VH-VL binders against b0r6t4. Designs and how they scored, part 18

Target 1, 212 residues: b0r6t4
Amino acid sequence: MARFGVDEAGKGPVLGSMFAAAVAGDPAAVPDGVADSKRLSADRRAELDDRVRASMRVGVAEVPVDRIDDPETDMNTLTVAAQADALGRVVADGMAGYVDAGDVNEQRFGRRVANRVAADVAVTAEHGADDEYDLVAAASIVAKVARDAHVDALAAAFDADIGSGYPSDSTTREFLAAYVREHGELPECARASWQTSRDALGAAEQSALDEF

## First folded at step 6 (VH-VL; framework fv_oberotatug)

Design s28
Fold by ESMFold2-Fast, scan of step 6:
Structure s28 (fold): chain C 212 residues (1-212), chain A 122 residues (1-122), chain B 107 residues (1-107)
Amino acid sequence: as target 1 above (212 residues)
Amino acid sequence: EVQLVESGGGLVKPGGSLRLSCAASGFTFSDAWMSWVRQAPGKGLEWVGRIKSKYDGETTDYAAPVQGRFTISRDDSKNTLYLQMNSLKTEDTAVYYCTTEYYDDSYPFDYWGQGTLVTVSS
Amino acid sequence: DVQMTQSPSSLSASVGDRVTITCRASQGISSALSWYQQRPGKAPNLLIYDASSLESGVPSRFSGSGSGTDFTLTISTLQPEDFATYYCQQANSFPLTFGQGTKVEIK
């Protein structure tokens, strides 16, 4: 019987950290409503997160911006490491479960996660695992709530509406452009390796040159 | 069963206006970001714009070709999305699709309506 | 704007074939890429999101790969219902943009 699920949130944003979460326990104990998490508002996800934490073991791992920007690593490796870190916080020898695959090669991804966990566990990685397995759906909610809280904390720290942090969000782009225009550099929460960040710096540099 | 049903399409002269509606059912509409995507006859897909959920401020984003002419709005009490199209041009002729958008996973358009045809012609 | 270029524009295939469609972005888009299928006379439906994640209810014969600028959609064993037009879409940069489409036709 599968007793854990793992997923991540926040791979694509230009702002902030990526998070992975692991949920361990009896699949029958997963709260009602977890399976439809894709359509929930942030507030409702937070409510479900509270219920998951009350009935299951939960582990969360954060991948900060400086690790994401490190040219010596890649997103697949960071995802494996974060999932393994989250899983290691909740798992015991002999457990088996499912993880959402972050690589085209599901078997390779699962093997990499399992090999990084100190406990002896059986990991099955599948694309769309959060649609198939309630424990993975629960982990997805936990990871998204951690990301939501992180974005809220960044908005508070910068005293600004930063939007979702995703590049296609106009509020996020407006925040980034305004910050670079005001300070001449990226905010500390921006992923410098993202094209959106490079574009914002380039636009500000061109604007500065136009003043001469 | 998720359903999105568009209506309001038709024939309009250049410079005219139309309002499209999208009736949603089978999910919690108030939680969803919603988008409009169009497809000219025999052509590919083109994103028109989006509106965020009320909890995310109900803000709108538009593609450059429609900015200033189109307005997206929503009525959560009626589970309905709207697209107000003003100053219509012949190049706006297309099937208009109502879609849901899931913002935490690279903005996939995970549910689509059947579309409604808008023809702008004299 | 990020330009999405699909290759080929059309291809002919037989049931049972392995089909590969590519999508190239004019600039880096990380993994923010989705694939859609549109059958003749129907609305598009989501197949793959975040470059490689399979949408619920989509058959496992569909898979996606890639990151940055080069992406691939693979259908491992083509079925009769797979004759359709396929579109890639990026969500990394504003505005959201689609590829021009790849039509998979009966050989």
Scores: ipSAE 0.290, ipTM 0.715, lowest interface PAE 4.5, mean pLDDT 89

Design s29
Fold by ESMFold2-Fast, scan of step 6:
Structure s29 (fold): chain C 212 residues (1-212), chain A 122 residues (1-122), chain B 107 residues (1-107)
Amino acid sequence: as target 1 above (212 residues)
Amino acid sequence: EVQLVESGGGLVKPGGSLRLSCAASGFTFSDAWMSWVRQAPGKGLEWVGRIKSKYDGETTDYAAPVQGRFTISRDDSKNTLYLQMNSLKTEDTAVYYCTTEYYDEGYPFDYWGQGTLVTVSS
Amino acid sequence: DVQMTQSPSSLSASVGDRVTITCRASQGISSALSWYQQRPGKAPNLLIYDASSLESGVPSRFSGSGSGTDFTLTISTLQPEDFATYYCQQANSFPLTFGQGTKVEIK
């Protein structure tokens, strides 16, 4: 029987969009290597994404920076919405599956996702679902590949090495600092509500005061 | 099977220097970001610093307490990570762990070595 | 620096108990949180990454949840090998920082 798995990538970066992905199909058809893969290179991730798409139905949803920075919403609500959007692209009435829980209350998270999907589906949300369910692991890879492509596109658009977009990545921090130093504002791809963005603006302001 | 084996620890006097090595096997070392994490006897974990992969430019980052005194380097031809420690202080006494770091999943330290003890005392 | 504070600092539990450990960040860290287990005399082992993702090979009795500033590690049915110190760690902001640790002692 066809089931589904849902996960997201990119909640933590200071740069760029977050993505959710849903994968639907026969769990037995999930490609080898999906369940035990981590620390994959971008090329290996892309290869697995291609294999998943060849054997499964796939849906992807993007949450752009302006939505992430909207003070009228929150990350939990955005995650629910993105997972529901991705899932809605691949499911039919009566299907059941698993999603990676984004908050403390698994049942509440699953109910919120199910309620936003037009099709009548049974959603079971679990913490760490990507390590338990192959379809969720497949969705995780698809979401990461979408995020990888997005970061590559941003690097091309800014004609700069922006790193991974994560705050702990020194290349990302250097890109932010250099951009703010040169332009006096955050790049459009930066999540302004992130502490890393606020710190970069503060450091540039302090440096300008010190040079006076 | 991934293995990280630290060596080079020992007793050093304050102001002295010591070089730690970490021999890696079971994965493509040149693709990995590597970190050093330390733990003072009976205390918690403290991140020391990192070095990025060859493909990310081999740049280094350090925690403030060791900045200017410690240097991290790597030799991808030997699958080996190094920590050069200079101007050692008694507060540097700790077990030093070699770790791999996977930055993009909030998964920073996925493999750890067994650790090597550095004791700084007179 | 982002300060990570764990509660409790220590607890005593019996085999079969549900154990909950909380970690609080001094500022928002999204989901960039990992949990580690360190048995006496051993190196730490990764249990959970990205707040809720279970590391391959880790028993399903371990689970993580939370986002932003408040995070929880749960052990649903404590086993003898779970007697250890547990650490949370954030990777959202530089420098990378750990919680002070929570020691789980068998009653």
Scores: ipSAE 0.236, ipTM 0.668, lowest interface PAE 4.5, mean pLDDT 88

Design s3
Fold by ESMFold2-Fast, scan of step 6:
Order: structure tokens, then C-alpha cells, then sequence
Structure s3 (fold): chain C 212 residues (1-212), chain A 123 residues (1-123), chain B 107 residues (1-107)
């Protein structure tokens, strides 16, 4: 009997933190709309997040930029740790559930998450678990809402439109390029190890050369 | 089912170039660190190089014998890994395996392997 | 480079035998050692990682032990499909290096 779901948001952005979330409770109590819509606006996610929190137990863990940039770790290990941290906040011994796999090997990922949780839990990890399990879909929404709030806070702190933080977002690329052009360095919210960050530094150098 | 399928091997003359491809399926390719490992006929395994995921900076590392001659790259939109081989030598003759690997407290094991593609460098 | 030396280079065994293969690193690698099996004409497959952790789907007759510089792979009851070449690999430092291999042949 599955009683929890875990997922993360913000693995792919060049800006800001990644978040993991865990949702625990009766799968039948998951609000309508969580499983039906794969693509949701930030407003719709926030509405569903409120409903999930009203009926379920929720845990959230943040992975800050300095941990993501640490060369002594990797994204899979950080995802395992964040999922375990979030899950540990909501579970009790004997519970079982599903997590979204962040590793090529699903069984290894699940084992690593379970081993980091103090409670004795049974974790089944699957690729695309948020497409199959309501509790994982709920966790996905919670993680995305946490990420949305984080991006909004960064935009306020930098007094700039930073976009979504994803490399594919032209607003994000323009923010990064403008910041590097003005300051000669990456903003503190940028993941320095990302190729997008290295490209922005290189483009600023090329622009300086082209000025002459 | 995790599957890795190499292609692009063949016969090439010394000094020539060849590009190998590895098509990945059954997992989220963008999450994976990828390596190339080769095996000369009748010999043991030799690590060639690796590329980290984009989330870990998409940086590359190479074994000394191929440094400066081989380039590893990836296209996450196509779930494909590449090995560009330049200035080929007869010593590069081997079956080339595409592999996944991971990094954690246990180091860098290679957990999935393709069937390999043979590269023969001969005049 | 960390040099990996396997012993023996080859051995002959019968089905049902206990087989032991050793691997020595030229410097300390903690527990960061993996074992691979390669059957004739096939790609290698991972058996053991982190010196003693059994990979998912690998039969329990395979076990690994050791730390630092000296490591052992044991096959408790050799089966027909186990006649293969076995490789150790240090997973601790760049460049990643393999042992020369140990061929397990039918007696």
C-alpha cells in the first residue's frame, strides 16, 4: 500500500536552488486535478499546493547553488539526499511509497533514498513516477511551487526579470549576460558549473574583444 | 529496459578520423554520466574518457593515450553520446563500448554497457 | 595512475567449485572498487561495486570483500555461465583503471 510520493523540481535551471518534496497520506485523498494536468501554470500549481497541504503531510528540502556547484558531489547524490530529507519529515516506520528516479538505475536510486531515511520505509523508484502515481504527482506540484517562490524571491533580490532560470529561457539568458557584462562575474544565484554559465562568461570576454 | 546501441565503427587508415555514436533508451539520458571504454582484440578493458551530465557541468575527462585526439560530446535532445576520433593510430584498434556510470560515495562504477562497435585502424 | 594487478591471470575450475580472484591496487583506494564479468563475445557487466555491494540482478553466489589496496571476488559455487573473464576496476581516482583480467576456464 503506497502512502507517500517524492519528486523534485529545479534540476535543470542555471539559476537558483533545486527542491525536493514528499507527500504522505491516503492516495484517495489527493485533490482532483493533480493527476489530470501535466502542464500547469504557476497559479494553478499554487492552488493545488494549497489543497495538498490541507489534506496531506508535506515535507520540502532545498539544495542551494553552492551544494550543486560542489565538485565533490553530483546531481544524483544531491537528488537522493534532498528526496530523503523531504521524505524523512513526513514518514513513519513501515510506510511504503514511490519516488521519481533521478538515476539510470531505478533500484539503486530507491535503495539510496531509503538508506538515508531514519524511518524504516520501502521505497520504489521509477522513471516518470509522477505520470503513474498520484502521490508523486502531488509531490511534483509542491516542489514546483517551492521553486516558483524561490525564483520570485531571486528576481526581487536582483531587482530584475530573471525568467524561469532555465537555459532555454531567453529572459534568463539575457539576465545572465547583462549581469556578467556589468560585473565581470556570475551572479551568486548562478550555478557556476553549468555550461550556460561558462558560455555567459565567454560571451562577455568576446564582447570586450569586439569593442576594439 | 536500459539499452545502449553503438554505431559508426569500421575500417580507417592511420591518421584518419571517425565519429562513433551511442543511442540511449530506457532511462532519462540527460541525468546520466557517460563513458567510452575500449578493448583491443584479445586484450583487457581500457577506459577512454567520460562526460558528465549537464547538471554536473558537462565536463569531459580523457585517458592519456587519447587526450588531444578524441572528443566526447552529447546531445540530450537526441539521447545520443558521441566520440569524435581524430589522428587515429593502429593502437586505437578496439571494440568501443558506450557505458553509463554514476558518482556517489562508492566512486565511478560502469553499470550499463552497449554491445560495442569495432574500430580497425590499418593501412 | 593507480595500477591494478589481478591474481591469478587465469585459472581452471569445475562446476561447483569455490573460485577466488584477488585484485591489488598500487595505492589506497578505500572501498572504491568494482568487479565486472565478461563472457566470450559479449560486453562486460557489473557484478560488484563499492568493494562488496552486489549489483541488482546479480546472483548471490558472487561476493566481494576488501578495502584499501587488497580486494577479493568470490564465486561460492561456480555455474556453467560463470566461465568468463573477470576484471576489477578502481573507481577512486582519475584516470579510471582496470586490472588485466582473470580468465576462468573449464577444467
Amino acid sequence: as target 1 above (212 residues)
Amino acid sequence: EVQLVESGGGLVKPGGSLRLSCAASGFTFSDAWMSWVRQAPGKGLEWVGRIKSKYDGETTDYAAPVQGRFTISRDDSKNTLYLQMNSLKTEDTAVYYCTTHYYDDSGYPFDYWGQGTLVTVSS
Amino acid sequence: DVQMTQSPSSLSASVGDRVTITCRASQGISSALSWYQQRPGKAPNLLIYDASSLESGVPSRFSGSGSGTDFTLTISTLQPEDFATYYCQQANSFPLTFGQGTKVEIK
Scores: ipSAE 0.417, ipTM 0.785, lowest interface PAE 3.0, mean pLDDT 90

Design s30
Fold by ESMFold2-Fast, scan of step 6:
Structure s30 (fold): chain C 212 residues (1-212), chain A 122 residues (1-122), chain B 107 residues (1-107)
Amino acid sequence: as target 1 above (212 residues)
Amino acid sequence: EVQLVESGGGLVKPGGSLRLSCAASGFTFSDAWMSWVRQAPGKGLEWVGRIKSKYDGETTDYAAPVQGRFTISRDDSKNTLYLQMNSLKTEDTAVYYCTTEYYDDSGYFDYWGQGTLVTVSS
Amino acid sequence: DVQMTQSPSSLSASVGDRVTITCRASQGISSALSWYQQRPGKAPNLLIYDASSLESGVPSRFSGSGSGTDFTLTISTLQPEDFATYYCQQANSFPLTFGQGTKVEIK
């Protein structure tokens, strides 16, 4: 029987860390409403996170910006490592469960995660696992709540509205442009390897050339 | 059961105005980021713009072709999304779809209405 | 703007065929790509998000792959209901942009 679920949040943002979360326990103990988590506000996700933590074991792993920007690794490898780290915090030998696949090759992804966990666990990786398995959906909520708290902390630290951190968010782009314009460099929370970051630096350089 | 039902489409002359509505049911509308996507007859899909949830400030984003002419708004008490279209041009002729984002700022559209046709012609 | 180019623009296939559609982004978009299916006269429906994640209720014969600039949608064994137009879409950069579409037609 499946006893754990794993997922991540924050692979696509230009700002901040990525998080992975693992939830372990009886699938029947997963709180009502978890299956609809994708449509919930941050406040409602936080309420469900509290309920999940009250009834299940939860592990969280953070991948900071400097690791994401490391040219010696890749996002797929970082996702494997983060999921394995989160899972390793909650499992025991002989447990089986599902993880949301971060690689196009589901079997390879699952094997890589399992191989990095010290406990002997059976990992089945599937695309869209958070739609199929309540434990993965619960892990998705936990990861999103960790990401939400991280973004809120960044906004407070920079004393600015930074938006969601995603490149498609106009507030995030405006924050990046304003920061680069004022400081001549990317904020520490920006993923420098993202095209959005390179675009912000290029626009500021062009603006400086136009001023001369 | 999630449903999105668009209305308000029709024939308008160039330079005219039209307001589209999208009635939502089957989910917590106030939590959802919403978008409009259009499709000219026989052509592909084009993103028009989005509005964030009230909890995320109800800010809007627009594609360049409609910036300054279109306004997206929402009324959470009525579970309704709006698209106010001003200074309409012939190239705005399209089926307009109301869509939900899969999760916050994902930019992926999991639910779609059936669309409403807007024809801008003399 | 990130330009999304699909190949081919149309193809003819028979039930039971393996169909492959490609999508190229004009700049890197990480894994921020989704695939949609649109049957004639109908609204689009989401098939794949985040390059490879299968949407709930979508048959397992659909799969997505790729990252960065090159992406692929595969239908392993084409069914009669799969004759439709398929669109890729990037969500990495503003504005959100779609490919021009690939029409899968009966041979």
Scores: ipSAE 0.006, ipTM 0.586, lowest interface PAE 9.6, mean pLDDT 88

Design s31
Fold by ESMFold2-Fast, scan of step 6:
Structure s31 (fold): chain C 212 residues (1-212), chain A 122 residues (1-122), chain B 107 residues (1-107)
Amino acid sequence: as target 1 above (212 residues)
Amino acid sequence: EVQLVESGGGLVKPGGSLRLSCAASGFTFSDAWMSWVRQAPGKGLEWVGRIKSKYDGETTDYAAPVQGRFTISRDDSKNTLYLQMNSLKTEDTAVYYCTTEYYDDSYYFDYWGQGTLVTVSS
Amino acid sequence: DVQMTQSPSSLSASVGDRVTITCRASQGISSALSWYQQRPGKAPNLLIYDASSLESGVPSRFSGSGSGTDFTLTISTLQPEDFATYYCQQANSFPLTFGQGTKVEIK
């Protein structure tokens, strides 16, 4: 029987860390509402996160911006490492479960995650696993709540509305542009390897040249 | 079952105004980011704009061609999304789709209404 | 704006064929790409998100791959209901932009 689920949140944002979460326990203990939770608000995710933590084992792993920007790694490798780190916090030998696949080759992804976990576990990786497996859906909520809290903390630290952190969010792009214009550099929370960050730096450089 | 039903489309003269509505059911509307996407006859899809959920501040974003002319709003008590269209141009002629917008690893439009046709013509 | 270019603009195929459609972004978009299907006279429906994740309820014959600037949608065994127009869409940069579409038509 499957006894764990793993997922991550925050691969796409230009701002801040990504998070992976693992949830382990009896699938029947997963709270109602988790399985159909595609369009949850941050407040509702936080409520469900509390319920999951009350009934199940939870592990969270953070991948900070400096690791994401390391040119000697890639997002697939970072996702494998984060999922394995989160999973390693909650599992015991002989457990089996599902993880949301982070690359196009599901079996390769699952093997890589399993190989990084010290416990002997059976990992089945599938795309869209959070739609199919309650434990993965629970892990998805936990990871999103960790990301939400991180974004809130960044907004407080910068004393600014930073939006969601995603490049398609105009609030996020406005924050980046204003920061680069004022300081001449990316904020510490920006992923410098993202095209959005390079665009913001380029726009500021062009603006400075135009004002010359 | 998720349903999005657009209404309010029709024929309008250049410079005129029109308000579109989208009635939502089958999900918690107040939690959802909502978008409008349009499609000119025989052409491709074009994102118009979005409104975030109440919990995310109900802020709006617009594509450059409609900025300053279109306004997106929502009434969570009625599970309804609106698009107020002012200073309409012939280039605004299109089927307008109401969509839910989901974000996690990337942004995408997971549910779509049937669309409502807006024709801007003299 | 990130420009999305699909190739080909149209193709003719028979039921049972393997069909591939490509989408190229004018700048890097990571994995922030989705694929939509639009049947004649109908609204679009989501097939793939985050480049390779299959949306719930979508048949397994659909698959997506790619990252950065080059992406592919594959239909492994074309069915009669798959004759439609397919669109890619990027979400990495504002504004959100779609490809021009690829029409899959019967031979």
Scores: ipSAE 0.366, ipTM 0.737, lowest interface PAE 4.0, mean pLDDT 89

Design s32
Fold by ESMFold2-Fast, scan of step 6:
Structure s32 (fold): chain C 212 residues (1-212), chain A 121 residues (1-121), chain B 107 residues (1-107)
Amino acid sequence: as target 1 above (212 residues)
Amino acid sequence: EVQLVESGGGLVKPGGSLRLSCAASGFTFSDAWMSWVRQAPGKGLEWVGRIKSKYDGETTDYAAPVQGRFTISRDDSKNTLYLQMNSLKTEDTAVYYCTTEYYDDSYFDYWGQGTLVTVSS
Amino acid sequence: DVQMTQSPSSLSASVGDRVTITCRASQGISSALSWYQQRPGKAPNLLIYDASSLESGVPSRFSGSGSGTDFTLTISTLQPEDFATYYCQQANSFPLTFGQGTKVEIK
């Protein structure tokens, strides 16, 4: 019987940390509404996160910007490590469950996650697992709420609207451009290895040249 | 069952205006980011613009070809998305699709059937 | 704007064939790439998101791979319903952009 679900949030943003979350317990205890996680607002995700934490075991792992930018690793390896870290906080020997696959090879991804967990667990990795398994959908909500709180904290720290942190968000790009224009450097929360960050630096340099 | 149903398409003259509607059902519309994507006859897909959920500030973004001419809005009480098209050009001739946009990865998971807009004199 | 270039623009294939479609971005887009299928006269439908994640309800014969600038969609064993046009789409940079499409035609 499946007793855990794992997912992550924030692999694609140019700003801030990535988070993985694991939820363990009886699938029947998963709150109503969790299966709709893709359509939920931040406020509704926070409400569901509270309910999940009240009825289930929850583990969260953060991957900071400096680890994401480390050229000695890659996003697949960081995702495996974060999922394993989150899962290790909530499982016991003999448990089985599902994780959302972060690699084209589902079996390889699942094996890598299981091998990093000290407990003896059976991991089945599937693409779109959050659409199929309530425990994975619950983990998705927890990871997104952790990411939401992180983005809110960054906005407060920079005293600015930073948007979602995603490159396709105009508010996020406006924040990056304004920061680089004023400071001549990327903000500490920006993933320097992202093309969006390199573009922002390049645009500021070109604007300085064009002034003369 | 998620459904998106576009309406309001038709024939308009260059310089004219047209308002498209998209009726949504089967999900919590007020929580969703919504986009318009168009496809000129025999050509590929082109993103037109988006509107965020009310809880994310209900802000809009537009592709350069339509910026200043098109306006996206939503009425959450009616579960309806709108595209107001002004100063229409022959280049705007296309099937217009209403789509849901997954907010943190900006992919389009649900699509309507599309409505044809023809701009011709 | 990030330009998405698909290769080939069209191909002819038979039922049972392995089909590979490539998408190349003009700059790095990480894994922020999705693939769509559009059958003649129909709206597009999502196949793959985040470069390699299979959308719920999509047959397992479809798979995606790649990161950075080079991406591939593979159909392991082509079925009659797979004769369609396929589009890639990037979400790493504004504005959101699609490839020009790859038409998979019956041989």
Scores: ipSAE 0.021, ipTM 0.649, lowest interface PAE 7.6, mean pLDDT 89

Design s33
Fold by ESMFold2-Fast, scan of step 6:
Structure s33 (fold): chain C 212 residues (1-212), chain A 120 residues (1-120), chain B 107 residues (1-107)
Amino acid sequence: as target 1 above (212 residues)
Amino acid sequence: EVQLVESGGGLVKPGGSLRLSCAASGFTFSDAWMSWVRQAPGKGLEWVGRIKSKYDGETTDYAAPVQGRFTISRDDSKNTLYLQMNSLKTEDTAVYYCTTEYYDDYFDYWGQGTLVTVSS
Amino acid sequence: DVQMTQSPSSLSASVGDRVTITCRASQGISSALSWYQQRPGKAPNLLIYDASSLESGVPSRFSGSGSGTDFTLTISTLQPEDFATYYCQQANSFPLTFGQGTKVEIK
């Protein structure tokens, strides 16, 4: 019996896009090792992504920085939309599955995702669904691999080590501070609405004022 | 099944104060974001403000016309939402509805409302 | 603030009619639009959220469509209990704002 799993990656970074992924198929066909997704290396995730794509239906949706920074939306709405977009690419009428809940109310989150998909599907949303359901864990890996590739492409485009893109990463903070110091503005990959971005701009403005 | 019952409305003079209460039942009140929405006689709906769940920090947000004058609070042990209204103006005359809010999106359950009349 | 404008402000209809109400946002609001029904002397009730998602318990004769700035609420076959005022509401930008309402009256 075919089922689906949905998850996302990249909600918390100050740099780059977030991604949602949906995986549909027979749960018994999910590759070995998927349940370890939280502690996998990038190389191992890429290997598992290849195996998932070879045996199951996969859909991916990207939410770019401009959309994330749009003051006319919020992260919860973007997460619902991205999960629904990814799911819509792989799902057929009558299918049922699990999604990782993006907000506090699991039941309403699941209903919102289901109702944005044209196909008639039954969605069960749970916090930590990637720990419980192999198809959601597979979707988590796919989303993380898409995010990893995106971060690698940004590093190449800026010819710099940007780290993971998360505010907790010292490499990411130093890249952001150095870029703002040199250019007087945020790099195009930075989420301007993030506090880390606002702090970097404020620090650079103060340094410029002190020079006069 | 879900019920929201407002109380505390009445007649008050400009510059006065009034406290509204909303008794909730039939759902896990402590998990819910709660809002107040008002409707002046013969007019449309206007969002007044909200309070987030304890899990989401129990922070409050207000519409500009009431900012600094109204305060929203909750008592999860009593499943009760409050609206403290100070420095009331004639423009605050309205039916005040207690409602559950789905996370900065929409209002899914509504009480029957309580009338507040601010008149000299 | 995002201004929500409903058209028409009022309309007269008969039981069995197809009724369409429109709502326009002053700025793009994606799909963050909900519809409410308020019967005379009663509290509003949610009909549709996320532009097209039907709330549990709401009859299938109600449907919503649209994205961006232009939205519609359709009642396919008007029933006696549907004579009410309908409101749209946006949730894309703070503060949450409502349309002025559309009153559906007996012809």
Scores: ipSAE 0.000, ipTM 0.447, lowest interface PAE 14.4, mean pLDDT 88

Design s34
Fold by ESMFold2-Fast, scan of step 6:
Structure s34 (fold): chain C 212 residues (1-212), chain A 120 residues (1-120), chain B 107 residues (1-107)
Amino acid sequence: as target 1 above (212 residues)
Amino acid sequence: EVQLVESGGGLVKPGGSLRLSCAASGFTFSDAWMSWVRQAPGKGLEWVGRIKSKYDGETTDYAAPVQGRFTISRDDSKNTLYLQMNSLKTEDTAVYYCTTEYWDEYFDYWGQGTLVTVSS
Amino acid sequence: DVQMTQSPSSLSASVGDRVTITCRASQGISSALSWYQQRPGKAPNLLIYDASSLESGVPSRFSGSGSGTDFTLTISTLQPEDFATYYCQQANSFPLTFGQGTKVEIK
């Protein structure tokens, strides 16, 4: 019977949404090259995403910045919800599959995902599941392509190079700092609860105080 | 195998300061929410505070009895959690446990604890 | 703060006994309750989370039930290593709070 794989992309960026993706179908139908997703260029990921969608059922869920910043939730709960939402779009009762574990305890993560899916499914969660299971690797590519498209759309909307959105990316930090300096507030795409965002606000406030 | 090893406990006078450390191994420390839980001699468990992972903004939360006096921090490059305790009171006397926290729900891994005694 | 009250505060039991410990929340906490075991001189360890989910590596003789305000931890066949203090903990409302503990002593 058909199996599924689930993963997410974009938990760590200071800019933009997080995405989860689920891929369901025959594991033998997964395109060659999927296992190398961590070393692939954006163009190669887009190519593989097209091939996955041609041979398998795909579901995607987006977690927008305002949900990520909501103090009444947390990233693990949002990841569980997003994976369950993506999975619910592609599964039927009785299906089984693997998900990339979003927290320290694999069993708990898998149980929480399964409990949020309306269909009766058997979920096995493992750390590094995208390195071992082709369907999870395929889901990882789909989630990364969705995130890539989202970042591209943000760059276009702000008419600026925003980099990857990750705090480690100097282009991302430079965009954030420049925006806060010009507008006195974070861009809508910034996760306000991230330390990088708070640092950018603090630096701009200090610079304003020092002007005379 | 997950290991959490606390250090830095000892005897301190009221009004003094003390810094606890917790060395973590056997899991991806940078992904984990970390908490401190204390237990006064012969008493029950009391949550002290937490620090979220960098993925979740590295924010801190504290129980009311320690708010403004204690500070939790982390150094992911050293896999180490810290608790800076200032303005110590006799009621802060307890074994302090370093724990991993499952996303605002429960404490799944615990260290062996370090004793802090606040007395004159 | 949500107050967690355990009953009894202590009990005496023999190996092979069925032991039941209860925990009551001062307000509704859904299923957001965990149980911990602490042996003398040792750190606590997690037994049950989300009211009824058994932590990996924990023996099947431990089980949890309940929702809302009333919760139960059951040990179906008490073993020598089970003589310990047990704590419940709620996660529905900030701050996270523990019960006062139930000590299971050898008869």
Scores: ipSAE 0.000, ipTM 0.449, lowest interface PAE 13.3, mean pLDDT 87

